# VHH binders against Large ribosomal subunit protein uL22 (rpl22), part 22

Target 1, 185 residues: Large ribosomal subunit protein uL22 (rpl22), of Caldivirga maquilingensis (a8mbl4)
Amino acid sequence: MRYWSIRDEDVIDLVKRRYNVTISADQIAKARGFEFRISWKKAIETARAIRFLTIKQAEDYMEKVKDLKAPIPIKEFTRKQAHHNVPWDGWPVAKWPVKVADSFLQVLRNLESNASYRGLNIDNTVIVHASASRGMRIRNYMPRALGRATPWFQDTVNIELVAVELPAELVPKKFSWARVLKAIK
Short names: E, the ipSAE of ESMFold2; O, the ipSAE of OpenDDE; V2, 0.75 times the mean of E and O plus 0.25 times the DockQ between their complexes.

## First folded at step 18 (VHH; framework vhh_gefurulimab)

Design z3 (from y3 with L103F; at its last look DockQ between E and O 0.48; V2 from the best seeds 0.00; counts 0 for: pae E 3.8 > 2)
Fold by OpenDDE, look of step 18:
Structure z3 (fold): chain B 185 residues (1-185), chain A 121 residues (1-121)
Amino acid sequence: as target 1 above (185 residues)
Amino acid sequence: EVQLVESGGGLVKPGGSLRLSCAASGRTFSDYAAAWFRQAPGKEREFVSLIDWEGDTIYADSVKGRFTISRDNAKNSLYLQMNSLRAEDTAVYYCAADTFDYFWPSEYDYWGQGTLVTVSS
C-alpha cells in the first residue's frame, strides 16, 4: 500500500506562494481516503477541479457531478475520449465520473469534520491541495468461455485533501466555472 | 424567483455593433450567475457568454474578441456588447440566470423572452 502525505510546512509555503499570506499549522485541515475502486485518471482530474474551492463548494460540486449536472474537465487524459460540443475556448474533454465524485465527497465530508474539529471557519476554509495516487492493485478474474478465467487488475486510488482557513477576502464567494477553467489552464 | 427581460435587438449591417440589455426583477441579480444564449432559425439554442459572481467571464469561440458581457448590479442588469457582427450572429438572444454558472441551457432556471438580432446587408 502506497502512503503519501504533504507536510504542513509545504502547505504553508504553497499558501504563501499563491495567496501571499502566512498561515500557521493550526489553520490547516487534512483528510485522506484510501483504496477507492475508481479511475485513477479521473480522480486526478477531479482533484484538479476541486482545488482552490471551499470545502462546501467542492461538496456541492461533487453532488452536482453525481447528479450529472456538472462535469469534470479532463485536461490531460483525453486519449480515446469523446469531445463534447463545448463552444468556449480552452475546454477540453468533459466527464461525469459519478463514482469518483462520490469518493471525493466522502473525503470532503471528513475534511469538513476535521476542519470543524480544529476550530476552523468552514466557510473560509479552502482546499489548497488535492491529490490522487494509486493504491493497492486488486486482482480479479474475468470469466471466459469454457470455464476459463483471465486475470483482471483493478487499481485503487488514495485521495488526500488539504484545506486551509484563509482571510475572508481571499475566499471565493461561490463556485464558478469561469474560475475553475481559469485555474486549470 | 427572477424575471428577465431582454432588449436592444434589431437590424444591423455586417460589421456593425449592437448592445443588448437584460433587466432583472424579483430578486437581487447579484445573487445569480448570468448568461447569454442565442437561437438561430432551425438551430438549437447555443451558449454565447456568461459572467459569474466575481465578474469572471467566458465566451463562446465564435464570439470571443467581438462580444463583451458585463453586469451592473446596481441597475440589476446584464449586458452584451456585440461588435463586428456577422450574418451568422443572426438569432434570438436570450438572457438566463441561475445560482450556478452552467454552460447548458437546460440547467438554467430563469429565462427572458428573447430579443431578435438580425445581421443583414
Scores: ipSAE 0.239, ipTM 0.631, lowest interface PAE 2.0, mean pLDDT 89
Fold by ESMFold2, look of step 18:
Structure z3 (fold): chain B 185 residues (1-185), chain A 121 residues (1-121)
Amino acid sequence: as target 1 above (185 residues)
Amino acid sequence: EVQLVESGGGLVKPGGSLRLSCAASGRTFSDYAAAWFRQAPGKEREFVSLIDWEGDTIYADSVKGRFTISRDNAKNSLYLQMNSLRAEDTAVYYCAADTFDYFWPSEYDYWGQGTLVTVSS
């Protein structure tokens, strides 16, 4: 079964801890997508990059990634002795995972629609939960000569996004890579 | 567009201090994140520090605690206070600016010409 990875009570608690405000469940909007054929590692990093943005900011960001105008930071493995010339442990690499960004954009557009249906002010609706989990494996075949096919497996990723309407004074004003990278560190 | 000019480089003994400046022109600097990068002889350009439009900062581990980035939007200027300088800080220091606070040199559109800092006895 496909359950939400976070319950409404957990969202309410998270918002209270982070923003010191109390919300009700009717201020929550959710969306998810299933079985995207994308890299799980890159999806995890993308989920981290859009947390705590408004829905609109995240959509704009993902469109810029698709247009190669903004990267997603991907944490590289770093051993201090092996990589001593990087600025810090876990120095990120800039990547443009266009397929991942497109998948997130699909879920984001559904999230916007769901938030609008609930009567939320989209400009003040902030993503507070973003997750990418491994889905089922899909068995595929590689075409070969003489009508033969070689079996191989393709992993899938499920994306879950949860957003809440916040008071306007708590809504982030601008996107910042420094904020994204602090969450990675 | 914006034009950037660094100044304040020079020769300093180990343990000394220097203050680098970067003057910006062409449009309102307050819209930009700004960063310092450095390039030692024979090496690739590396991140030193950045400051965004709200004053939030990040530093490379090698300079944290010794260097302080700051900005003055009224003067369209970026600064790097470098204390406790070491021989390994010897490099050409570059000012960079962009509407996003990138960590990677390849993502910045606007660069100064560089100012040389030499730390040597």
Scores: ipSAE 0.255, ipTM 0.639, lowest interface PAE 3.8, mean pLDDT 84
ESMFold2 (binder alone), look of step 18: mean pLDDT 81; pTM 0.819

Design z4 (from y3 with D31S T99E; at its last look DockQ between E and O 0.57; V2 from the best seeds 0.00; counts 0 for: pae E 6.7 > 2)
Fold by OpenDDE, look of step 18:
Structure z4 (fold): chain B 185 residues (1-185), chain A 121 residues (1-121)
Amino acid sequence: as target 1 above (185 residues)
Amino acid sequence: EVQLVESGGGLVKPGGSLRLSCAASGRTFSSYAAAWFRQAPGKEREFVSLIDWEGDTIYADSVKGRFTISRDNAKNSLYLQMNSLRAEDTAVYYCAADEFDYLWPSEYDYWGQGTLVTVSS
């Protein structure tokens, strides 16, 4: 299975479209994580939720998710999910995908390290691209009675995060649910 | 510490408009996220709208398109413009503030005393 990686030129274009700022490749940091045994659907939603946050904000957010203190808004994959009594526009369902958050946190830490290595100001480094793609399918076996076993599949997830150093005036000062929901909408 | 005082409540006919105000004191309001909640008789307190420190807003589905939240940092005030009011909008409206725009009312640190809005023909 081919792993797709966004090109620097595409990141530059993305930033131009979003922020109307021209950046160089030197302002870009990337991190990838592979073959996480997590829910792909929840990973996609998590990726959406952390976009346009600073690396530190995203890390804090993921920590809170792990601690069940903050949820992930679920926008697309709401089938058979209980609606929460939060009548916010565009946020009918929320989840606490702890394992997913943990995986993202690992990648975020790598992203932070890479950004630092590249000499970027971490406080002004914003996640502009976050993707979760399906990885390899792991074949498992479930033991059954009478010595039988049934195969079951576990999909893995690859995570890619791209952050860019932006002018300070474009960087969100604090985490905001309003901002997150706006980004997901 | 922030003190919040709501005003502007009253009796209004269905389809009417009302503007609520929340005056903050004690600290600079601009550093806080602010929200409106309401509680109808016999019901739990529910979210109406919030505005964060950057001016981004969220609305409850029930009030979207009818209510507008805004803030004036110079006046240290929060507002709720309520248009096309309905009977079901009848409630005590509370102003809340916190350093973070929490999703749930229980996490907000500062609350006003509330102002009653009655929508009746």
Scores: ipSAE 0.297, ipTM 0.662, lowest interface PAE 1.9, mean pLDDT 89
Fold by ESMFold2, look of step 18:
Structure z4 (fold): chain B 185 residues (1-185), chain A 121 residues (1-121)
Amino acid sequence: as target 1 above (185 residues)
Amino acid sequence: EVQLVESGGGLVKPGGSLRLSCAASGRTFSSYAAAWFRQAPGKEREFVSLIDWEGDTIYADSVKGRFTISRDNAKNSLYLQMNSLRAEDTAVYYCAADEFDYLWPSEYDYWGQGTLVTVSS
């Protein structure tokens, strides 16, 4: 049997700690995607940005990123870079990782389908776990003169999302940038 | 639909204070995010501050600690209290509103015409 990165018991404990609500395992929906050819760093930051949104809010956010209408805040781990015209404190780097957003949207759509299959109210289903982990490197070849090829490697990323149905009072009613910025601290 | 009208701009000395107001005509602000943007000559319009429908606020780093955004839903009004003004705060200030609290100007549905703030000795 395939292993998930987080057990149902751990999800239930997380929801109790964060929301002070007891849920059962049948209120949990999960989805995974494997071996996306995307940036791991940007995927981690994207996972942070969608935590604690509803599935629908996260889908809308990823669609806006794909349309270049919404950036993802990227935490800077190295020396200073030139500032973009962005409003957030201390994090001057904003990116539009279109391929990453598309990858997350694929997993979000599967998550929505899985939640619907379990009979969850999608409007009240909130992402409580989002992870991006390194997958296997993929060996590729670049053609060169005289028919020879040069190997090069491409990193892959695995995405795992877990969502739970919560009481309506605890569900964000609208997407909020203030909520996103709080979640990525 | 709603119209927005800014007021309160003017000339002020460095270190001084100024209070901007934005009045909405029509629908109440209670369900809208409301924001201030500014544009100095030759520069792009930049975010100053926003306040969402639940009262949560965001400030640009350049104004944090000096500017305070507030709203009065009974009066359909948005305010920006600007303290400790500096020469770099000189700009046309715009009021904006949207159903969502976007952080960039291209997504806002409603705009005022702007009010000029000049900070000089």
Scores: ipSAE 0.039, ipTM 0.468, lowest interface PAE 6.7, mean pLDDT 81
ESMFold2 (binder alone), look of step 18: mean pLDDT 82; pTM 0.834

Design z5 (from y3 with S106D E107Y; at its last look DockQ between E and O 0.53; V2 from the best seeds 0.00; counts 0 for: pae E 7.8 > 2)
Fold by ESMFold2, look of step 18:
Structure z5 (fold): chain B 185 residues (1-185), chain A 121 residues (1-121)
Amino acid sequence: as target 1 above (185 residues)
Amino acid sequence: EVQLVESGGGLVKPGGSLRLSCAASGRTFSDYAAAWFRQAPGKEREFVSLIDWEGDTIYADSVKGRFTISRDNAKNSLYLQMNSLRAEDTAVYYCAADTFDYLWPDYYDYWGQGTLVTVSS
């Protein structure tokens, strides 16, 4: 049995806390994808990077990641490198997880479709929840000689996105690295 | 596609000032983020400063408080006011623009020819 990781009431409360606006459940759009065979750590970082973008901005961002035109900043999983004295102080560690970006694009496209079905103004629809969780482990086999196989498990990742339509004045107008990087330093 | 031309470089003493200009032609400049990069002899091209479509700015730590980036969309121009210049600022300065505000030089397709800044006694 599958549940959303966040209830409509929690989304409404989150929007009130962040934006000081009361929305109703009919302003919420959701999408999920299950059992993606991708890196969980990279998926967590990607989810963080698209939070609070519009659906369209996030789609464009993920396309640029796939084209190696934009990185995903790495904040959470850098502890093993925390002792490096890098020559560009304040610049975050970054990666281009193309396979992860493609997976997020699939869920983002479904999110856009779901938002359109609900009659939301897509240009004003902002991602307020993005999560990447460990999914079921898939049992697979590695072939061996003489028809034998060795079992091994493959981790999967579930992606959950929730977006809401906001008043236009609260919607980020364009994606901007300048603002993201100001906040990072 | 956009064409970029830098100017304003020259020889200056340490502690002096220069103002670099970058003239843009072709597509509407107001749709672009614009940035300055520099390349010292024997080094990789490095980020100096960026200004986006809404006027938000980013500076490399090495130039904060000394350099000021600005733009004039009506004149399709980007500027870099460089004060308190140091020998370490000696480099060829390049203007770059893109519809995304990249901080790494490898992502930009469109560059000016560069303008040389030499800081020497």
Scores: ipSAE 0.013, ipTM 0.357, lowest interface PAE 7.8, mean pLDDT 81
Fold by OpenDDE, look of step 18:
Structure z5 (fold): chain B 185 residues (1-185), chain A 121 residues (1-121)
Amino acid sequence: as target 1 above (185 residues)
Amino acid sequence: EVQLVESGGGLVKPGGSLRLSCAASGRTFSDYAAAWFRQAPGKEREFVSLIDWEGDTIYADSVKGRFTISRDNAKNSLYLQMNSLRAEDTAVYYCAADTFDYLWPDYYDYWGQGTLVTVSS
């Protein structure tokens, strides 16, 4: 069994601190995906972006990212990143990490299944923990002239999502980019 | 399906004010996020402002502090209060609606025909 980065008691404490609600372990659902060949930095930003959304909202969000209809705000890893056109200046850089979004979508679907299996109300199940960690390093080869090849490394990414069923009044009704942007200001 | 009809455009002097309205019909407006876009002659359509179904708003930097977007769900209407108007605000202003608050015009499903705003001395 692979390691979970967060314990149930830590999740309960997190929810208590953020929402001032006491939950039980039975209200928690978890999902993991392993060894995705995606950008770790973009995965971290994506994880950040989907936190505190419902599972369904997050799924919809990731679908929109894949369709280039919604961006991922980039807060920390802006170095040497190309800027995409946004309707505002001075706002976080926006990216469309399609591959990352696809990977997260896979994990989210698993999360939804797990939540359902545990009998949670999916509409009231909110992602409270999202993490992206480096997985194994894959050795690749870059073609060179004269039939040569240079080895290069690609790190994989592990995704961990934890969601909890919350009281309906604490659950955001709909995903809103306006709300997200307001929150990250 | 949602039908949108803009109104309130016209000629105004620099520094003046104008209030645009967008009347929605066909569906309950409260189910939709709404936005204003504008297109000046020879330019691409650009984002002005949006308001989601919960009332959260976004403004383009060019209009921030001067324009105010608002909605009246009971009247199925969207508004844009434009103050301190500038020559560069001259454009056809379009109302748009969608179930998602898109930041770009390309993905909005419903559009009005537009209303012309001309700011000139």
Scores: ipSAE 0.409, ipTM 0.726, lowest interface PAE 1.5, mean pLDDT 89
ESMFold2 (binder alone), look of step 18: mean pLDDT 82; pTM 0.829

## First folded at step 19 (VHH; framework vhh_gefurulimab)

Design q11 (from y2 with I58F; at its last look DockQ between E and O 0.56; V2 from the best seeds 0.00; counts 0 for: pae O 7.4 > 2, unsure alone 63.2 < 65)
Fold by ESMFold2, look of step 19:
Structure q11 (fold): chain B 185 residues (1-185), chain A 121 residues (1-121)
Amino acid sequence: as target 1 above (185 residues)
Amino acid sequence: EVQLVESGGGLVKPGGSLRLSCAASGRTFSDYAAAWFRQAPGKEREFVSLIDWEGDTFYADSVKGRFTISRDNAKNSLYLQMNSLRAEDTAVYYCAADTYDWLFPSEYDYWGQGTLVTVSS
């Protein structure tokens, strides 16, 4: 496991605290993706939205976000006066961060492959850790008048996902959008 | 195929109560999440309340504590008890159903035709 990954011991402890089940390290699957050129804030909210879903539920959710069929609730840090009513309790705006969803899908697909390689039942494999952290900044140049260019930096985001196989009775029977949104504060 | 028919709308005074009903036909209603949405003139359709297939309920902040959603799976019916009605509750109320418990109206496959609720002195 790479130096920046959550330790297997911490995953096992988290699963015991949350589900009162003891798992072994061979029931854990992990995946990372590095240096995505996406919004860090939107990535944090997306990670929060998929936490505690099965891998398949998270993949379906991200595919629907990419297709503009399901939103992710994103906090707005600047108040806008011309907003419509938003169905999300406690959040002023919903967004469809297509690039972020695509990035998470790439990591989710790798996570599914890793889980399958370990022989886990994918339908019962639940994401227990999802994080988005700032990666290396990439220098770019912006064209300006008279052919000049101005340097600017683009932030990158690293995504880490960890999933575990749980007993079927502890796995959500159906994906619930309302439960996902209730868990987001 | 699921068909939904709302009833129970009407004119009430502020502070009054009204009970909306939604009768479902077709497939077993209990397999679906069922929801109420509303649309005031000149505004977008907004979420009011839902009840999922496990019986868990969810409410918009604007109606929490005043509205109660319920379902009767034996009668294939969805209900919305609306108490302490306010002028801002004036809207066309729609029932909706889907195999998933969406909070966005664009995600629901089955809709009723709506029932008008007017709260005015």
Scores: ipSAE 0.013, ipTM 0.452, lowest interface PAE 7.2, mean pLDDT 80
Fold by OpenDDE, look of step 19:
Structure q11 (fold): chain B 185 residues (1-185), chain A 121 residues (1-121)
Amino acid sequence: as target 1 above (185 residues)
Amino acid sequence: EVQLVESGGGLVKPGGSLRLSCAASGRTFSDYAAAWFRQAPGKEREFVSLIDWEGDTFYADSVKGRFTISRDNAKNSLYLQMNSLRAEDTAVYYCAADTYDWLFPSEYDYWGQGTLVTVSS
């Protein structure tokens, strides 16, 4: 049995601290995806980027990333990153992790379904917790010269999303990069 | 669908101040995220600042602490207060609006004609 990384009580406390609103457990929706063959570091950054977005905003965001129309800000894992020509000054390193975005989109869609199933207003449902953890290692083989092969391990990633239904006045009306950047700080 | 017109540019000494204005017509700024970009001669257009629908603001590092973006919904206008101006701030400044607050200009659908800011001793 796999357990959630956050308890409902912790979610309720988080919402209280951030929004000064008391919610109940029935206002919480959760979704998880397991063992995605994606970059863990990029997944962490993506998780940070979608926090405090509505489910729909996050889905739209991930679709834009997949289409290379929007980047993911990179906060911590900037080492050995390719230099990208970005037309903004002093902003975090940006990446377009298409595979990561696709994985998150899958989980987001599940989250939306779960929220709907629980009777939540999807338009007022905001992601308050997003995490990416390491999953199992997959053994692969790398072809080498002269017909040789060497084993290598690929890490997988587990994605966990938690969203809550909030009062309409507390829900972000539109996607905001300022909000995204604030979330990753 | 929305028209933007910048004003307020001009010649200023280093350390001086200017206030740029952007007047919107057709649609209200409250329907859009609003941003300022600038383009210096021979350089690419770069992000300066944006203000979103909730009033949150963001600035390029190069202008943080010196520039302030604001909006007046009643006047359907966007502003950029520029203080402590430097020579490197010399550029044509553009107002932009979009349904998203993008960090790069290529995604913005609506632009003003630009207003020239020259910082020179």
Scores: ipSAE 0.014, ipTM 0.327, lowest interface PAE 7.4, mean pLDDT 87
ESMFold2 (binder alone), look of step 19: mean pLDDT 80; pTM 0.818

Design q12 (from y3 with I58F; at its last look DockQ between E and O 0.05; V2 from the best seeds 0.00; counts 0 for: pae E 12.4 > 2, placed apart)
Fold by OpenDDE, look of step 19:
Structure q12 (fold): chain B 185 residues (1-185), chain A 121 residues (1-121)
Amino acid sequence: as target 1 above (185 residues)
Amino acid sequence: EVQLVESGGGLVKPGGSLRLSCAASGRTFSDYAAAWFRQAPGKEREFVSLIDWEGDTFYADSVKGRFTISRDNAKNSLYLQMNSLRAEDTAVYYCAADTFDYLWPSEYDYWGQGTLVTVSS
């Protein structure tokens, strides 16, 4: 059995610390996706980027990433990375991880469904926890000359998202790059 | 950071045409999603049209087929061509810009002061 990386109690504490609001477990929605064949490093960066967005904002963001209309700022793993023209100032390293965005979008949609099932107001439901962890290693084979093949391993990624319904006044009214950048710092 | 100035408003007869302009300064307009909103007397501000990063356009149902949004990067300007104008199109039209292109909520980082469009016989 796979366990959540964060307990409900920890989520409640996190919300208390950040928003100074006390929530109950009934205000929490969770979703997970397992064994995505995507870049773990890019997944981590994407997880950071969508924190503290509403579910809808995050979904919209991921759609735009898939369409190459919006980038993800990169905090770590910037070694040998080129500077990009981005819609923000002061942080030139960015990526367009389409596959990662697609994976996150799947999990976000599940999260939205779960939130709805739990009776949460989706418009006021904010992602407060997002994590990307390494999953199982998949054995693949690289074709070689003369009909030969050599094995290689592909890492997979597990995505975990937790969102909470917040009072309307605490919910971000719109998407903001400043918010995204703040979240990744 | 970005200043927006609308122009081109005025009085027109029903069925007439008008072209609004929005001049941006401070930063390149192409770095932003751009939109037009309007507000009629006694009504809430409503979405009219948007042009996103890739040049894709979106329109409110009420103006679809009649209005055309466009952007000229060289002139750092946004335009709204309004054809087949109706009395219900009477409003103050606002230019807006944001670093992200979506329709909700109707809150953009940068707004012009608006230009009045009056459609009357």
Scores: ipSAE 0.006, ipTM 0.277, lowest interface PAE 10.3, mean pLDDT 86
Fold by ESMFold2, look of step 19:
Structure q12 (fold): chain B 185 residues (1-185), chain A 121 residues (1-121)
Amino acid sequence: as target 1 above (185 residues)
Amino acid sequence: EVQLVESGGGLVKPGGSLRLSCAASGRTFSDYAAAWFRQAPGKEREFVSLIDWEGDTFYADSVKGRFTISRDNAKNSLYLQMNSLRAEDTAVYYCAADTFDYLWPSEYDYWGQGTLVTVSS
């Protein structure tokens, strides 16, 4: 049995702290995806980048990442890795994790469907929780001309998204890099 | 669709202040994100600061706490207040605009000609 990483009561408290509004559980939509074969560290950074966007803004953002038109800013896990040689200065390390973006899009589309089923206004529905956790490792075998040489393990990632309908005045009207990058510092 | 003209550059002593202006003409400036970049002699152009169409800002680490970006959509103008200037701030400063608030220079469609800031004794 897989549990949600955040309870409805915690979502309500988060929304009150961040937006100073009180919501009920009826205004919450959730979606999960399990055992994606993607990088866990890149998934964590992607989850951070879509927090506090509307569902539609996050979907558009992930489509742009898949098209190599928009990067994911890297905030965590840079301390143990050499800085990448990027073509710009003053900007933290950035990546274009296409597989990760595709995985998040699948969960985002389910989230949109779930929110619509609950009667929420999708244009006013904002992601307030996005998490990526390590899933089970999948044993694989390296092919050879005669039998298998050795097994190897493939990590998986579980994605959990939670969104809430907010009053229109609190909803970001347009995607903004400045808002995405608030989590960078 | 947008023309940008910087002004306000000049010679200033270390620790001094300077305010750069960027006047926009053409389309309504409020539809654009705006940014400042700079290029020191022999170096590549680097990000300094941006401001989006709702007023959210982002700064390079090297200028945080010393520089302040602002905009006045009624005057179609972008500003950079530079305080506590250091010799390493010597560069040509460029304003840029785009329908997205990119942090890297290769993605901006509209650029000014630049204004030179020299910080020296």
Scores: ipSAE 0.000, ipTM 0.267, lowest interface PAE 12.4, mean pLDDT 78
ESMFold2 (binder alone), look of step 19: mean pLDDT 81; pTM 0.818

